# VH-VL binders against Nonsense-mediated mRNA decay protein 2 (upf2): the designs that were tried, part 13

Target 1, 242 residues: Nonsense-mediated mRNA decay protein 2 (upf2), of Schizosaccharomyces pombe (o13824r41to282)
Amino acid sequence: LKKNTAFMKRCKSSLTSENYDSFIKEIKTLSLKKFIPEITAAIVEGMMKCKATKDILSSVKIVWALNLRFSTAFTGPMLANLYCALYPNPGYSLCHESYFELKQNENEVSEKDRSSHLLKVRPLLRFLIEFWLNGVVGTPEDFVSYLPSTDSNDKKFRKPWFEEQNLKKPLVVLLFNDLMDTRFGFLLLPVLTSLVRTFSCELFTTEDFEDKETLELVNRLNPVVWRTYLRKSLNSYVDKLE

## First folded at step 21 (VH-VL; from r6 with heavy chain S99G)

Design u1
Fold by ESMFold2, last read:
Structure u1 (fold): chain C 242 residues (1-242), chain A 120 residues (1-120), chain B 112 residues (1-112)
Amino acid sequence: as target 1 above (242 residues)
Amino acid sequence: EVQLVQSGAEVKKPGASVKVSCKASGYTFTDYYIHWVRQAPGQGLEWIGYIWPYTGDTDYNEKFKGRATLTADTSTSTAYLELSSLRSEDTAVYYCARGYHFTEYYFDYWGQGTLVTVSS
Amino acid sequence: DIVMTQSPDSLAVSLGERATINCKSSESVLYSSNRKNYLAWYQQKPGQPPKLLIYWASTRESGVPDRFSGSGSGTDFTLTISSLQAEDVAVYYCQQYYDYPTFGQGTKVEIK
């Protein structure tokens, strides 16, 4: 019991490359099945604290090890928790603007709330893209059944990602549509710029990779039609910025 | 157009604190990270930490945790490094530098440097 | 704490000749997810701050002359100045950003 509690505490506060070997050993040996709900919440909390590329990659590998042992029993709830951290109110955008223009005047508290959320958006979007690249998630269909139930009065605020026509679209396409949504200005520009710079080849290139195995993997995950779509969307975003 | 202008040289005694300022201009201050890097006389470069001015988010080289404090004032587009409990080995030129964003910790524009001398 | 080691510590090269600076990291700085090496090179002239030359191991920063090129992958990297000019006399530093930043000890390039 104490080992499981320590494991969950380290998931929450110590997702680091230095702890990687300990995590892998414990994932292989501890009886974790009964604690999966707590583990998924703790690990998403820990992901929000990662600030170096090395630690992010180590955390992705830790998640992959949990996926190998527990499959969708782990990854489903983990992805649902990650999504809920990005969209604590699904009627709001990633930058905390209402899709229905329900907000009136902005003030100092609202700006601080956006700032605090942007801290979460920064690492969680990075992890979503990593999980997409590694095959942990492909589409909203992979985790929609693990989302918390929605109050019937709030059904109009449910994100369109989970509508039938979108359930099988690549998650990154849906994510970048939200990220490049200019209805509320360019508050996410630094996050968008970082992701574009980091993953330009995987998201936007129409050129072939020299490594045929890499090309086949990328084409399965994000076909050229969607990479072309994303490139056009990015060009439109840049035009509006200028 | 992008400029980082730092405060002037400081002379301090061991055990004191120093606060170095870095005023940014020519870009949107809140969209980029400000990093601090120091260089002891005749020596190489050592990263101290960063701040993201919009959120106040910081992280530090483990060597400086507990002694270095990074802050930013978005109304004046100014970042600050405060280093406490100074020792003679803290004698160095302290640079502020602009970094891109999350995990992109390399530096495209640098301040002119601030010499901090710690001697008794 | 990825240790960056440069060689040589000092290099004297005739004007117009090739200068080659090596940098070795104690761990790989290749980010497998995007296939990029998280390695930068800087030039520092006396009394001046460092100036960014190269990022992602081989991408030149805007405005940097094309005689500067970076190559290598994983743990072994090279900065090459294809035809050394008088204004290239400086100390050159490599820096990794795969983890929190660390710098090489520097390589001083002089005209022979």
Scores: ipSAE 0.733, ipTM 0.888, lowest interface PAE 1.2, mean pLDDT 86
Fold by ESMFold2, last read:
Structure u1 (fold): chain C 242 residues (1-242), chain A 120 residues (1-120), chain B 112 residues (1-112)
Amino acid sequence: as target 1 above (242 residues)
Amino acid sequence: EVQLVQSGAEVKKPGASVKVSCKASGYTFTDYYIHWVRQAPGQGLEWIGYIWPYTGDTDYNEKFKGRATLTADTSTSTAYLELSSLRSEDTAVYYCARGYHFTEYYFDYWGQGTLVTVSS
Amino acid sequence: DIVMTQSPDSLAVSLGERATINCKSSESVLYSSNRKNYLAWYQQKPGQPPKLLIYWASTRESGVPDRFSGSGSGTDFTLTISSLQAEDVAVYYCQQYYDYPTFGQGTKVEIK
């Protein structure tokens, strides 16, 4: 019990490369199954605090170790918690703006709230892309059943998390559509710029790959049709900046 | 044209604090990180930390945690380094430098440097 | 901390000849997720701040002459000046950014 509490505290505050070996040992030896809900919440909070590439990759490997032990019993709730940290409900954009409130022509979100939310968006989007590259998540089908219910007797606020046609689309395509959405201006430009620079090959290139193993992997994860779509969307976004 | 203009040289006694300013121009101040790097006389370069001016987010080299404080004033496009409990080993040129975004911690534009001398 | 070690500490090269500077990291700086090496090179002339030459180990910064090239992967990196010019006399630093930034100790390049 005492060791399990310490493990969850470290998930929340100490996801670092220095602690990697300790995490791996504990994941293989501790009785964690009854604490999965607490672990998923703690680890998402810990991911928000990662600020160096080395720590991000170490944390991805820690998540992978939990996935190997607990499979979807861990990754489903973890992905749902991560997604809910980005989107408070289905009516919100990544920049923490309500599409409902925009339609009502009311601005509910302060500049302080937007900047505070960007602190979460920055690392969590990076982790979602990492999990996509590692096969932890592909589409919303992988976690949508773990999301909070949106059913309500109030018909004004009933909306599904994902439209049926989007459930089988690559999650990264859906996220980049939101990133490049200009209805709220260019609030996410620094985040978009960073992700384009970091993952341009995996998301946007139509160039040939010399390495057959790399070509097969990239085409399986993000087929040319989706990379072409995203590249066209990026070009349109850049044109609107001018 | 991107420019980072720093405050002038300072002479301090051991135990004092210093605050160096870095005024940015020629780009959107809130879109980029400001990093601080120092260089002791005849020595190499040492990273101190960064700030993202839009959010106020900071992180520090462990060596400087507890002594260094990074702040930014978005209304004047100015970043600040405050270093407390100065020692003679803190004698160095202090640079501000622009970085792209989190995890991309290389520096495309540098200030002219501010010499801080710590001497009794 | 990832320790960056440069060699040599100084070198003298005849005008128009190749200068080669090596940089070794104590850990790999290759980010496997995007297959990029998180390594930069800087030039620092006397009395001036450093100037970025190369990032991602081999990508030349805009405005940097073609005679500067970077190569290497993982832990071993090289900056090459293919035909040394008089204005290239400087101290050169490598810097990793896979973890929090650390710099090599510098390599002074002189004309023979």
Scores: ipSAE 0.754, ipTM 0.894, lowest interface PAE 1.1, mean pLDDT 86
Fold by OpenDDE, fold request of step 24:
Structure u1 (fold): chain C 242 residues (1-242), chain A 120 residues (1-120), chain B 112 residues (1-112)
Amino acid sequence: as target 1 above (242 residues)
Amino acid sequence: EVQLVQSGAEVKKPGASVKVSCKASGYTFTDYYIHWVRQAPGQGLEWIGYIWPYTGDTDYNEKFKGRATLTADTSTSTAYLELSSLRSEDTAVYYCARGYHFTEYYFDYWGQGTLVTVSS
Amino acid sequence: DIVMTQSPDSLAVSLGERATINCKSSESVLYSSNRKNYLAWYQQKPGQPPKLLIYWASTRESGVPDRFSGSGSGTDFTLTISSLQAEDVAVYYCQQYYDYPTFGQGTKVEIK
C-alpha cells in the first residue's frame, strides 16, 4: 500500500524523464489494478506539469506501459479524465472565455485563473496529440463509454465529438476543429500556433519530403487526406486572422 | 524589425540583488517566450529560465530556483530578470532571448547583453 | 541534464577552406515521431550576443549564408562551414532543446 501510494504521488507530482525508470519498474511489479481510477487522475494532473519534450515523451512511454499492462481498463478512464480536464464545462470551445462564462461565480474569475487553466490545457493538448500519434487513442469512440452523458445539472456533458457522425473521426481532427473555432475569438492562438509548429510534419504537411524515410513515417502516422484537411482548416483560420 | 534592448551594466556587492530589463519590440510581445541566458567571462552559455508573457508562466534552471525571478510587463513589452544573493560566480553577461513556443526552446533573437559584475 | 560536448575547443582554418565542428549530446535529442533533432547552432562574435544559425539540426535560419550547414542525428552533430570567410571568425555553440536548454562549451574558429 505504501508503495502504491508513493507511485500515485509521483504520478501526480513527478511525471518526468528523471523518474522514468522507476515508473517502468513499478508498473511491472506493483499491484496497481485496484488503484487505476486514482492513477489515471494522478497521471492527468502530472501531465499538466510537464514543460519539456523529454518529460512529455517519457510520460507518453509511461502511459503506454500502463496501457500495455491494463489495456482499456486504464486507457479509457485516463482519456476520460484528460478530456474532462480539457473541457471542465460542456461548452463547445476550449477558449477560456467560454469556460469561465459557464462558471456560476463569474465574478470570482480572475486573469490568474484563466492563465492557470490555459497552462494546464496546453500540455494536455500536446499529450492528447502524442497519444493519438502513438496509437493510444484513435477516435472518440475509444473512450466515450467512460464519460457521463450529462453533468450534475442534466446538461449535455459530452461534446460534439461524441455525436454519431463524429465518433469514428480522428480525434486530432476534432480537437483542432475546436482549437480553430473563431466564434470565441483568437484567445487560443498562441496555443494553436505552438501545436501547429510542434506537429507541423505529422499533422499539417502537404509538401513533399526530400527524405523518403521521413515521408513514409509521416504517412504511416497520419494519412495525407487528413493532413490536407487540417492544412485547409488552418489556412481558413489564418485567413480569418487577416 | 524584432529587437530586444537590455538595460545597462551593473556592479553589485556579494549578497546584493540585481534586476535586468529587456524591452521587446517589432513583434507581439505575448506571442513568444522570453528566455534568459548568461555567459561568464570566457565561458559558455548557461540557461537561467523562461517566462511566457501571455500567462506569466515561468520555469527555471534548478540551479537558479529560489534565487532568480522572471517577470514581464505586457504594457511596456518588457521582461525582467532579478537575481538575488549575488556571488562572485554570478559575474557574467546576461542575455534575454526570444524563444519559440511550448517545448521548443531555441532562440532566434537576442538582446545585446547586460554585464553584471559582482565584486567585494 | 543533457550534456553537450563540442570538439575541437578551437579550430584554425585557412580562408576558403572547410571548417568542421562536432557536437555530441549525452542523450539522444531525436524525436522519433517526426525524426526531428532538437538541436541548434549559434555563432557568437566578440562583444555580440549569439546568433542563431541552424535549428532542427539542419535547417538554416533565414539570412544565414548557404556555406553554413548542419548535419547529424541522435547524439552526433556537425556544423560545417564549406568555405571559411573572414567574417566567420567567432565562437560557435551547439544547443539542445529536447530537454531544458543546455549548450556546448563552444568552439573558437580562427583564421590560420
Scores: ipSAE 0.849, ipTM 0.928, lowest interface PAE 0.5, mean pLDDT 91
Fold by ESMFold2, look of step 21:
Structure u1 (fold): chain C 242 residues (1-242), chain A 120 residues (1-120), chain B 112 residues (1-112)
Amino acid sequence: as target 1 above (242 residues)
Amino acid sequence: EVQLVQSGAEVKKPGASVKVSCKASGYTFTDYYIHWVRQAPGQGLEWIGYIWPYTGDTDYNEKFKGRATLTADTSTSTAYLELSSLRSEDTAVYYCARGYHFTEYYFDYWGQGTLVTVSS
Amino acid sequence: DIVMTQSPDSLAVSLGERATINCKSSESVLYSSNRKNYLAWYQQKPGQPPKLLIYWASTRESGVPDRFSGSGSGTDFTLTISSLQAEDVAVYYCQQYYDYPTFGQGTKVEIK
């Protein structure tokens, strides 16, 4: 029991490449099934603390190891937790001022709330794209059944992504449409810029790759029609900056 | 047009602290990271840490945790390195440098450097 | 920590000739998710700060002459100066950013 508590503490605080081998060993040997809810919360918290590329990749591999052992029993709740961390009020976009304001009648956004939101969104979006690239998630259909139940009188807990026409769309398309929302300005521009620079080929290129194996993988995950759509959306976003 | 202008040379005794400033101009200060890198005389380069002025987010080389503190003042577009408990091996030129974004820790513009000398 | 090792320590090259600098990392700096090598090259002249030449192993920074090129992948990288000019006399550093930044020890390039 003490070992299970230490495992969850490391998920929360020490999701690092230096601890990778220990994580893999413990995932194979510990009795973790009863603690999956705690593990999913701890891992999402730990993801927000990853700040080097090597640690992010190690964390993706740790999540993959948990997916191999527990499949949907882990991955579903983990993705639901990650979604709820991004969207505490899911009726609004990532850029909506309600995530930045304490009171609606005040036009000034708290600097603490803005900074806190940006620090949360930055790593979590990076991990969602990593999970998409590695096959942990493809579309909203993959985790919609693990979301908190919707109140019968209030359906604000779900975005339109979970309506039938969107359930089978690549998750990254829905995320980037939301991220490129300019109705409230360019509040997440630094996050968008970082993601575009890191994943430009996988999200935005319409030209053939020299590496045929990479082209085949990218086309399976995000067909050229969606990459063309995203590139046009990005160009429109950039034009509004100018 | 991008410029990083650092404060002047410092001479310190062991056990003291030093605070080096780095004033940025020619770009939007909060859109980029500020890194600190030092170079001991006749030696190579050593990364100290970064700050993202937009959020105040920092991270440090483990070697400097507990002694280095990175801050930024967005109203003056100025970043600061404070290094405490100075030792003679801390004698170096300290650079601020502009980095792109999250996990892209390479440096496209550098300050002129600040020589910090620690001697008895 | 990822250790960066450069060779040679010093290199003398005739004006107009090719200079080649090697950099080896103790582990791969290739990020498999985006297939980029997280490696940069810098030039440092005496009394000056380093200047960025190349990032992602082979992408030239804006304003850097095209006689500078980077190549390699994984753990083995090279910086090539195709036709050495007098102003290229400097110390050159490689730097990885796959993990937290670490630098090579530098290679001094001189004119014969």
Scores: ipSAE 0.748, ipTM 0.893, lowest interface PAE 1.1, mean pLDDT 86

